# Designs tried in a protein design chat: VH-VL binders against Rho GTPase-activating protein 19 (ARHGAP19). Part 8

Target 1, 207 residues: Rho GTPase-activating protein 19 (ARHGAP19), of Gallus gallus (Chicken) (q5f3g0r98to304)
Amino acid sequence: MSLKRKEKGVVFGSPLTEEGIAQVSQLIEYLHKNLRAEGLFRVPGNSIRQQILKDALNSGTDIDLDSGEFHSNDVATLLKMFLGELPEPLLTHKHFHAHLKIADLTLFDEKGNKTSTPDKERQIEALQLLFLILPAPNRSLLKLLLDLLYQTAKKQDKNKMSAHNLALMFAPHILWPRNVTANDLQENITKLNNGVTFMIKHSQKLF
Short names: E, the ipSAE of ESMFold2; O, the ipSAE of OpenDDE; V2, 0.75 times the mean of E and O plus 0.25 times the DockQ between their complexes.

## First folded at step 1 (VH-VL)

Design rb1 (framework fv_rosmantuzumab)
Fold by ESMFold2-Fast, scan of step 1:
Structure rb1 (fold): chain C 207 residues (1-207), chain A 117 residues (1-117), chain B 111 residues (1-111)
Amino acid sequence: as target 1 above (207 residues)
Amino acid sequence: QVQLVQSGAEVKKPGASVKVSCKASGYTFTDYSIHWVRQAPGQGLEWIGYINPYSGETGYNQKFKNRVTMTRDTSTSTAYMELSRLRSEDTAVYYCARYEWDAFDYWGQGTTLTVSS
Amino acid sequence: DIQMTQSPSSLSASVGDRVTITCKASQSVDYYGDSYMNWYQQKPGKAPKLLIYAASSLQSGVPSRFSGSGSGTDFTLTISPVQAEDFATYYCQQSYEYPLTFGAGTKLELK
């Protein structure tokens, strides 16, 4: 597939725009054709080839991804870089604590005591509502990303990447607090990873 | 050659639980997900869920989510499906199957479950 | 859930005939150039056997008289020429999204 961009502009490191999403969507489209690659998103690509692709997206240079010059790992790593270099995470800073609370939603027993069993229906409803109030560009890209990760997880017998493995790779690139603390980095990491795992597994229901 | 061998027939009373095993051989057990599909007498096929033997991650059909648990033992290349709070409607042949190219390429021979009072 | 409508429910044929079984999905099962549709054969008392995956790809060891075609929502399994061992029940199955779903089956019977 050829990367097509007619207008110059900075894509990486800039606030999320519809133009930037259109450019990055070409990477997502390519990755859908390569879902069976073992270790997809886990195994790093070649840093030089990734920089060439990054520069092409930023400068509007046409690149043919199917030329044989690039590996699926290059494109996968570049997608992670794009998300991680956003000035604000895809899921936004202000929703960080909401995602922690949603990950902790559990059922109550017959005596009204909190259990350890996840309340999956309530988690789905809460995420649906949270995604509705997300800025339109963020919501659009999130939908594309979660669908890609869901399809990748469906091919886990070939690529060996479960929804949880993908969440480990992507959670720190799509959701982080505005003010980083030791507590946020360590005590909440499991909840965030579980939350993103849930988003990937149920992505078809969240939009 | 690839083989999936399931445990024998089970007869249970309503409200009981059943645990069916599926032993894999002839391939690397952790390279392929194992799915479970059932077939009631004279009926079609119904998907229950899957387990990734590498990670232990599972996914279940919502219809069974509150009653089914899938596990595996990598040391014996065996997958398990446990179905609890059994009803007469759970009477069926239960199959395990290997998932490859988004298709079930190898199937176990089936385990017949009869739930009656 | 994606609903699979399979037709006919039963079909009578003679050895040497060309038979066609159809399957309709309630929504498109195509995704980036691939069709997530499979066909299985099941004989009485036996587990299903994969015949066709990705709508048109023949599974290893399956005779070339079996072929699959279609895209989007409409798919067909063709058996030509029918052999004595082909009298069985056939199921279509979508693998586009969870839960995975099957058609109700088509029983191919000898005339």
Scores: ipSAE 0.000, ipTM 0.439, lowest interface PAE 17.1, mean pLDDT 84

Design rb2 (framework fv_rosmantuzumab)
Fold by ESMFold2-Fast, scan of step 1:
Structure rb2 (fold): chain C 207 residues (1-207), chain A 118 residues (1-118), chain B 111 residues (1-111)
Amino acid sequence: as target 1 above (207 residues)
Amino acid sequence: QVQLVQSGAEVKKPGASVKVSCKASGYTFTDYSIHWVRQAPGQGLEWIGYINPYSGETGYNQKFKNRVTMTRDTSTSTAYMELSRLRSEDTAVYYCARLGSYWDFDYWGQGTTLTVSS
Amino acid sequence: DIQMTQSPSSLSASVGDRVTITCKASQSVDYYGDSYMNWYQQKPGKAPKLLIYAASSLQSGVPSRFSGSGSGTDFTLTISPVQAEDFATYYCQQSYEYPLTFGAGTKLELK
């Protein structure tokens, strides 16, 4: 690899920082240039190449992803691993139940009864407000991530990845409760996947 | 179907240069690096170097670094290897190959025969 | 520079036999649980064909009579049972570091 060495501390498995986001944004920028890769985020990469990238990011080294033997799948898998290894999910533990409630926002009929029809406008407004109260590093990285996933979904004809497919891959890595019983987890999986799908589809309106 | 198609056989005199092409099809050209490997008559395989088609970044085996240049044209999905200051010891079959997800050569070109003789 | 020592240089076998080809790296090619060793088959006048990657993973479309094993510095390619189309030259290759290096090859010949 061709790399610039700047020591900025540990990135993976540590609390989210502005410096860490700057390192990880290089992975996101690379992936924007490779949105056409079939099965992007679904097909696993090579573990040795992923560890080399992980070590470089942890050392604060500027990475030239275009100079190496790295496949788009390596970078995509490493991004998912970064998010999943955060001590607290990107969307935070304390907002877990808020996201479940937002996913359940539906229209009321003329008789005042709750319907099964999603209230899209209220969901967008609620997410906008919730994202405003996220810590600044979390909000910044979330904006970058959702734009990447939105752009990936737009290339579904090439890469075969819909917004729903991407939500299945990413939801467990960006939102999880601090304490979960098996029963609670099962009840909420569908709501979390649908919620993240909604965030991807409407990402351009959420920030 | 993934396919790598190379240019035809070449006969060169010592001191000349040769440029071999490798045209890729059946996949996104910029997603995989292209490597070059040669094989002298009756001998084994020797790695020459690679090019990343997306960036144009190259890496060469030290044995060849002062004589080899690798380039690509993304509009035609074609990689090139130019070897200069040719010697009789450069007589070999030259292969291009795609680097797979596990650093393996999953697809190979058919080979280009180079003969260097006075 | 990782040196690959492949043995034997040649061996004779009959159809139906079990044959074993060994490859030794001058240093470990393991990295965090994976072994960066690949095996190729080459027939006269043809390009090499990938058989096994990551020491033990069978390439799609390759018959199950080919198998790979090993870790660290010592690796083995097994062909069982040998068929008429398997008489060819076999090469091991390390993908741990640059320069990428190959074994000298093992020629499998009909008895």
Scores: ipSAE 0.000, ipTM 0.441, lowest interface PAE 16.7, mean pLDDT 84

Design rb3 (framework fv_rosmantuzumab; at its last look DockQ between E and O 0.03; V2 from the best seeds 0.00; counts 0 for: pae E 8.8 > 2, placed apart)
Fold by ESMFold2-Fast, scan of step 1:
Structure rb3 (fold): chain C 207 residues (1-207), chain A 119 residues (1-119), chain B 111 residues (1-111)
Amino acid sequence: as target 1 above (207 residues)
Amino acid sequence: QVQLVQSGAEVKKPGASVKVSCKASGYTFTDYSIHWVRQAPGQGLEWIGYINPYSGETGYNQKFKNRVTMTRDTSTSTAYMELSRLRSEDTAVYYCARDYRSYYGMDVWGQGTTLTVSS
Amino acid sequence: DIQMTQSPSSLSASVGDRVTITCKASQSVDYYGDSYMNWYQQKPGKAPKLLIYAASSLQSGVPSRFSGSGSGTDFTLTISPVQAEDFATYYCQQSYEYPLTFGAGTKLELK
């Protein structure tokens, strides 16, 4: 019956592509229109509706997110799942220790001694340089993601999600080391959360 | 070209309602929020509310919340603002304007619709 | 609501002058280093035109003689040098929170 071959890519669990970014950017655009939802990204959605959306994205099908069949929590959870299911984290394995070092950048006193005060200017410069060496697809999606999280945190009086709360939700899904013990990740979790918090807060200056 | 075209001038009696249209062209209608702003004769600008044309979500200035309704028709790329229980102080020019998530400012404006409320 | 106070309500200038218009917000409109403040120009019988967004970013197509500065609660629009077509009313507007609010306007008049 069918004389034409149907070829469709897989979006979830596959390496990041421009086509995959186009599909997931539909989720990001929808979420920009629903920033005031209380507990956005913290409260999980409905697993059945999430699977329907996931199947549609994997098939490259146009998604009608405004149909009333889906809730903001479904879309938010699916975005986190997409990022966490990438074969390599969005920020890459290679840069894991660089992000820990950037989180530890502090000002020096009059005598040249390291202080406990964060050096925000140097942290921004270091992140700008680090993001320039990301693969183009990773940098493009990261820019979209950080803008979304920045705008979400700006509405924290309504949604109750601060930049720090969002970092707790997203850090494990965008940055993890290649081979790590549970202890190594636990010991660095605070630095990772603080680093991602900083990225969210200053996202408008990082690209 | 990117353009917002509004419906023509209206003259209404106190207590009536008015519905103003704003037709978008030259861009993807659902990508930008539409704001409604009014200006009374010789006065400054006053924000009434917005509509997200993708979701249909609206937000209204509390001053107008019980009298204003904003809607849109995505098939015609048209936004609507209906103001009910009109008073003489509602006499103003009403503008629709395009704004991307309220952080870039309102970059494209309709030509304005003059509303006169008099008995 | 965030109240926007513009100064002066009117000012007179000649072509070639440098003029400044000030806008004060009743609370900070900054969020982690970005300022949610915009400036518009309006000529009689016409809709407002966006000049500056995010306190200091020049809108596409707007001449470089317009510039914006400031952060927190205090913002300034500068026009230098003033040209004949710049005699108009100017409005600041915060986009930090709803309701969006405008200053009362500053009328730039020819001396």
Scores: ipSAE 0.037, ipTM 0.624, lowest interface PAE 5.9, mean pLDDT 86
Fold by ESMFold2, look of step 2:
Structure rb3 (fold): chain C 207 residues (1-207), chain A 119 residues (1-119), chain B 111 residues (1-111)
Amino acid sequence: as target 1 above (207 residues)
Amino acid sequence: QVQLVQSGAEVKKPGASVKVSCKASGYTFTDYSIHWVRQAPGQGLEWIGYINPYSGETGYNQKFKNRVTMTRDTSTSTAYMELSRLRSEDTAVYYCARDYRSYYGMDVWGQGTTLTVSS
Amino acid sequence: DIQMTQSPSSLSASVGDRVTITCKASQSVDYYGDSYMNWYQQKPGKAPKLLIYAASSLQSGVPSRFSGSGSGTDFTLTISPVQAEDFATYYCQQSYEYPLTFGAGTKLELK
């Protein structure tokens, strides 16, 4: 599959548009064909090849991802870079604390006390509602991304990437607070990772 | 009303090709994958492949991989399946069906397109 | 590929009966607590119609006399009570991995 020439402009670091999604979808399509790569999304790609791809996407220059010139790790790293360089996280700033609260939804015992057992049904319902109020481009890309990560996790026996491992790699690129501090990352990273793990595992029900 | 409407019956000779269309209406075409499934006379159902209309991504059953091409036109909400180098064993009814996610099954099917391959 | 073994290949029933149809997958179709098993009904000359997805979830517009159960490799479709319009062929189908595969079908016919 070749990258087609697009109208000139910066794709990386710019607000998400349908055109930007179409360009990034070509990376996602390529990755669907390469899910067996060991350590996909964890092992970094080559920085020179990544820059070539980034420049091509930003300029609309034709590049053939299926040519064999690029490694799947190059494309995987570029996808993470695109998400992390968005002016606002894919899941948006305003929903940051909602995601923390959703991760805390647990069952209650007969005395009315909170347990440690996750309430899967309430978490799914809450995420469905939260995703419905995302901006349309964000929702579209999130659906494509979660499907890719879901399919990657299904091939864990080959690529060695569980849903949890993928969440570790992606959570900081798709969800962060307006005021990012080392302390906020430390205090909330486990919940964020668990929340993204849940999204990957149950993505089929979330849209 | 959600609907998939397929093109009409085809009669072909061995070695020819056929292109079947599947026009979607009543829903957002790009939200659902389109799968193609065939059924030979008196036989069960056989999956051929899928296309994701949003991205254009395809996946084919290896049995058909070098003979089948799936495409779509988002401006007309239409999916296409082309099967080449036809053989008499390709005689079947060909269905398109939509699938939101693999978890939810194929909830809407086209009416089927009968393909007859004979000399 | 995941082979789907459906049984019986046919059965006879009267209106009002309870019938069960079984489907065995050659490997588990479960993923993180969800079963990727669907059931379809097909009448002669018609496209298949989805009845049950995810092993036990009833598709919208399908009567509640249809139910599904099972997990892992072993699944059942139950019709209770059987109605006159239920005489048809029934297929199970796994959607866990490509290629998607169907059972050979079970013909339910009037006794």
Scores: ipSAE 0.007, ipTM 0.601, lowest interface PAE 8.8, mean pLDDT 87
Fold by OpenDDE, look of step 2:
Structure rb3 (fold): chain C 207 residues (1-207), chain A 119 residues (1-119), chain B 111 residues (1-111)
Amino acid sequence: as target 1 above (207 residues)
Amino acid sequence: QVQLVQSGAEVKKPGASVKVSCKASGYTFTDYSIHWVRQAPGQGLEWIGYINPYSGETGYNQKFKNRVTMTRDTSTSTAYMELSRLRSEDTAVYYCARDYRSYYGMDVWGQGTTLTVSS
Amino acid sequence: DIQMTQSPSSLSASVGDRVTITCKASQSVDYYGDSYMNWYQQKPGKAPKLLIYAASSLQSGVPSRFSGSGSGTDFTLTISPVQAEDFATYYCQQSYEYPLTFGAGTKLELK
């Protein structure tokens, strides 16, 4: 069961809403223009600047991300934090086990026979189905996020962030159940990270 | 505004049990885990365990060898910690604290409950 | 269990000084860019107060003279400049895995 943070009038730590998505979209839009920073989403930004941004987003105050006051690492880290502070992962608690099994399921053909290699088309189909049954806000934000991460990975020659690296950064926030330690998921971490890597690489086909 | 208020001091004999309460107010009780931490006189802090008030899920420090039971009443926003088979070394101040995922630390603490175990 | 080695056990300083407390974990408390390390302040007869979380994030309401740094196994709490109200005991705590564990504490005393 997921713990939730309900703070009145705030975006961070609150259940996902259209207003929250609107606020976070500003960060996503900014990042689309600033994907070249080395270690984007891995290198932490400045905590004070992040707090300023967080407060502005929570209060609905206008933000000028192009003023030069903020670094891409500030914005990137804040986006990651936002996802981590959701009451449940972006892919929800409900579908966690389904995602765990997707990798295994793709090793079987339509008749249920085990194959030697994963079927990418089947994996895409399975994810498409799961994404269709996500809550609308979750699906919307997921689409935006995966597109961003896809574009980030395309710039890996500059930012050094591959799809796999990005998956490592985001999997705990968007897929892991809350109140679960890394050790609790140790046996499945590789599977989960590979799953998110796959989502990033094939993001353009999943929606 | 946000606070945790614990029950009063306890004096117990060895072998007895004690149940300490922690009442939450100023926030949604089920949104934060409640952790319990104790501190023996003049000593450091020791983590006892946690409860998820929403699900009722618990995790305990194995050092207590199944002597601890954590419960909650969502209707009263109160968490409980029961420690059984008390020993003299259980003499300590016991704290409850809320935690929103371990990443953010324990940001709100109760005032503490003093437990004295003596013959 | 992750053991936390905190040093020094006690420290004397004057108001205006810069003080540094270190904490070493027996194993890394990092998970791909995030450090699961917290710092608390405790005054006599009072409950601990959260100062820093995630190794370097300042808790809301805590003065900026407090700062945290470090990653992996080595972490540092810095107070600069020390104020009269800062004389207390400080604890590091890892939240990387259960059971949660604390350092033994550092008592900051007035010189």
Scores: ipSAE 0.412, ipTM 0.816, lowest interface PAE 1.3, mean pLDDT 92
ESMFold2 (binder alone), look of step 2: mean pLDDT 94; pTM 0.959

Design rb4 (framework fv_rosmantuzumab)
Fold by ESMFold2-Fast, scan of step 1:
Structure rb4 (fold): chain C 207 residues (1-207), chain A 119 residues (1-119), chain B 111 residues (1-111)
Amino acid sequence: as target 1 above (207 residues)
Amino acid sequence: QVQLVQSGAEVKKPGASVKVSCKASGYTFTDYSIHWVRQAPGQGLEWIGYINPYSGETGYNQKFKNRVTMTRDTSTSTAYMELSRLRSEDTAVYYCARGLYYSDWFDPWGQGTTLTVSS
Amino acid sequence: DIQMTQSPSSLSASVGDRVTITCKASQSVDYYGDSYMNWYQQKPGKAPKLLIYAASSLQSGVPSRFSGSGSGTDFTLTISPVQAEDFATYYCQQSYEYPLTFGAGTKLELK
């Protein structure tokens, strides 16, 4: 596969655009062909090859990803870098507290007491509503990303990457708060990781 | 009404190729995977592979990997399975089925396409 | 590959009976609290029909006399009470990993 566009521009570190999504979707397409690579998204790629790919995405230069010069880990790392370098997280700052509340949705017993059992149906409904009110570019890229991560987790016996492992790697790159205290970090990180694990597992129901 | 409609019965000689179609209606074609499953006469069910209609990604059972190709046409909501270098043991009913990515359980199924491979 | 051992291969029953079909996976098919085990019914000349998904969830439109249970490696489909329309072949299927695999089937026949 070759990168398709030759338009000049800055893709990394810029606000999300349709053009940027088109460039990044080519990486996602490539990764779908390499889901069984051991340590996919965990093992870092080669920094020089990643820089070549990053430069190509920013400039629209043709690169043949199937040439044998690049490893799937190069492309996987670059995808994580793209998401983490967005000026606003893919899921947006304004929805940070909503995601924490959704992660806390549990079933109530017959007496009306809150239980520890997740309310999966309510979590799905709440996420569907949040994703509908995301800007269209964010929603489009999120759908592509979650499908990729779901398919990766489905191959965990080959690639050694569970949905939880993927959530640990991606959560800090798709959702972060503006202001966090040190005391909040541990509780929030656990909830966010659980929330992203849930999003990966149920990705096809969320759009 | 969610439905998968397959192409008609095929009779082929050994060494030939066959291409079966599966047309989806009643839902967004790109939201669910399409899987292919076969059943030889009087035998059980055997999974061949899948295609993700959104990405075009495919996954094949190792038994068929060198002979099967799955494609789709999003403009017509149609999935295709091509099986090459046919042998008599490929005689079977071939089904397409819609799978959910979360769980890959199959609903609905196509009506089936009968393939007979004989000289 | 995950091997599916389905028992029995055939079973004779009368209308009104309780019948149990079992399925054993060669490894766990559980994933974050859900079991990736499904059950299908097939009548002669017809495509299979989904009965139970995620081990115990009844598919919409399927009669409540069908139920599924189990987790990990051991799963059960129960039909109670058996009705005349239930005489068919039943298949379990794991959807935990590729290749997806089916049990060999259980033919439920009228006594």
Scores: ipSAE 0.005, ipTM 0.451, lowest interface PAE 13.4, mean pLDDT 84

Design rb5 (framework fv_rosmantuzumab)
Fold by ESMFold2-Fast, scan of step 1:
Structure rb5 (fold): chain C 207 residues (1-207), chain A 120 residues (1-120), chain B 111 residues (1-111)
Amino acid sequence: as target 1 above (207 residues)
Amino acid sequence: QVQLVQSGAEVKKPGASVKVSCKASGYTFTDYSIHWVRQAPGQGLEWIGYINPYSGETGYNQKFKNRVTMTRDTSTSTAYMELSRLRSEDTAVYYCARSPFYDYSGFDYWGQGTTLTVSS
Amino acid sequence: DIQMTQSPSSLSASVGDRVTITCKASQSVDYYGDSYMNWYQQKPGKAPKLLIYAASSLQSGVPSRFSGSGSGTDFTLTISPVQAEDFATYYCQQSYEYPLTFGAGTKLELK
């Protein structure tokens, strides 16, 4: 005998798709209900529970995240894993240097001279343009992610996670270069963390 | 690991000049501004000025503008602050500190401080 | 220049207490939704240490018992619960415009 159901696409480790976004949106919806959890996105969850959730999402199986069998830390870690396991970062490889350049834009005035007084409106406009030219799936998920992180940062009195703390947790999972060197990594991480912090703080203006 | 290491303590007479160094390591020297802050004994913190290591551009607190000069040497990742026409009121600990050019203007790393004593 | 008025100048507390330090800027230090306000901790003989930047963002490596709040001209640093190592002098600092200016400091002392 042959009992064969319609094949479900693999969600983790596969190129970003509308169906994959629908699956991972369940994690984002759950996290919106748990914004006050202390150390959200910082405190690691249970690897066994995370694997169970990952397997369920990969198979398209509905899981009741509110059953009490999963902690907010499990779901938060799994969201980071999903983003980090994409073949291409959410913000894309081709935009990696653009994001570093946008950080550099705040270092230069209108005359091209380096300055310590950043133009925030210029940075917002540059990010708005970059986000408009992202592939539709990437733009959709990025909007959901940045809203989640913005709302999380608003509850920092409860969860102890500032926009900067969230950027430290997420920047390496949404933007990375094709090539990595020790020197480039340390310097670029600071720039990327600052850039992602800016995205979180101003997320309501970027879409 | 990011470090800012300053030159040693100085004792000067009124009217003399002092040049304090701040050697940076563990990051790209030209990607962060270097600021100088002083603290007189038992007093609070007072900002002196900054240098942009990439361009050499400087900005000084008006209180010090005619007596302070900030420079840098990118080949040695070292920033310098020279204060001239010293008076007893310049007795203080002088700190260099790093600031990113982005939205965070906070001083995330500081040198250990250089004690300057100005006395006859 | 932007004047920073910090209060109180000194404060006595016990381990486990909640303490608040207030800082008032002579003009708004906000720009497009961000507050250019930082908080530092200084122990005797040591350089200051950044605790909070942008009014409410916790610096990496700083314990979560430190928190910052406020916008515009009025800002608060809260330490809760106070630990033995928190007895130090605290400074607010505006980074909105030059010259950069600091509050006069608040010395947190063991009761």
Scores: ipSAE 0.000, ipTM 0.425, lowest interface PAE 14.4, mean pLDDT 83

Design za1 (framework fv_zagotenemab)
Fold by ESMFold2-Fast, scan of step 1:
Structure za1 (fold): chain C 207 residues (1-207), chain A 119 residues (1-119), chain B 112 residues (1-112)
Amino acid sequence: as target 1 above (207 residues)
Amino acid sequence: EVQLVQSGAEVKKPGESLKISCKGSGYSFTSYWIEWVRQMPGKGLEWMGEIYPGDSDTKYEKNFKGQVTISADKSISTAYLQWSSLKASDTAMYYCARHDYWEGAFDIWGQGTLVTVSS
Amino acid sequence: EIVLTQSPGTLSLSPGERATLSCRSSQSLVYSSGNTYLHWYQQKPGQAPRLLIYGASSRATGIPDRFSGSGSGTDFTLTISRLEPEDFAVYYCQQYGSSPLTFGGGTKVEIK
């Protein structure tokens, strides 16, 4: 145990750890109880309440999220901020181009021709392999996240959030490029949003 | 709102040419395949072919290859189905639909264009 | 080509009854990943078809929970647990597993 690490906290802005995941999993558990909230992950929360919750998680303080002091939007926004503040994206920089290539499998067959019959078998197999080589903490949190988003999309008639809407909210917070032009960024973001949509829809098969 | 709007009903004579349209709105037209489906009076659904508007790549069911031409103009988000010489057997309702390539299902459909070819 | 056979051709029922519709494929639609590319559509007279079920068992957006799909491999079923007046229509299954895309012949659910 280190005094310096204890004083600094281990959750937001720090490398991903099992202890940090345990703290953030409290947010995920709460959100599973609130899947019907309209605009979940899209509608912003209150910045003051989010900061209070963030400080508590950083200090390891137990918070009763069911007390009614926090709204689902506060918790949802904080989860997105946690993912976006990681030193390295959850899906890692190393696999950025692999995700772009996997996304291309929706448009091209094995002969390189455009197709309406995407090779979903290869997409699922490629993602399964890619997720197996993720660091264990990243894989564990990704599994929890994708299940949450899958369950949220299942309630889209109530919450108005499709898998694609959720991908738009989360893709920039779990996978980002090192350096690209504005035109390249737009094209890559579209592909990544489609890739994350696929991950959400097929999350039950990926682990 | 995401929708596909087709051109109006047509009454033609055998041997005449015809071009019907399917206009997409509310989404990125170049990012989805457009499907063409025929339904003869009192009969079921028949897939005719498809086009990817982003580069006009086409695929046809073998019985429709050479019988019809599928095309698209991405500048006006419109797909087309065309006959050079109509036959009485072309009398049918023609639907266009958007292909959701994530699921492979036709999730958005046009209202249909009725084509009647008088003998 | 993959041939889809729907049965029965016509199903005569009253509102409140359960409807069970069959679709049989000439070859397996299950792939190595476990995905099944079989979809169900509803068509009312004078209207375009509407997507009901995709991937054998997933309900499309806005489709009531009385509609359910099941099956794998070559045998698929669409079930309407309690028919409403608005459910009397023709139902088509469709495969996406290989080109050309094909539809079943349809099952007409009509009022008894």
Scores: ipSAE 0.000, ipTM 0.484, lowest interface PAE 11.7, mean pLDDT 83

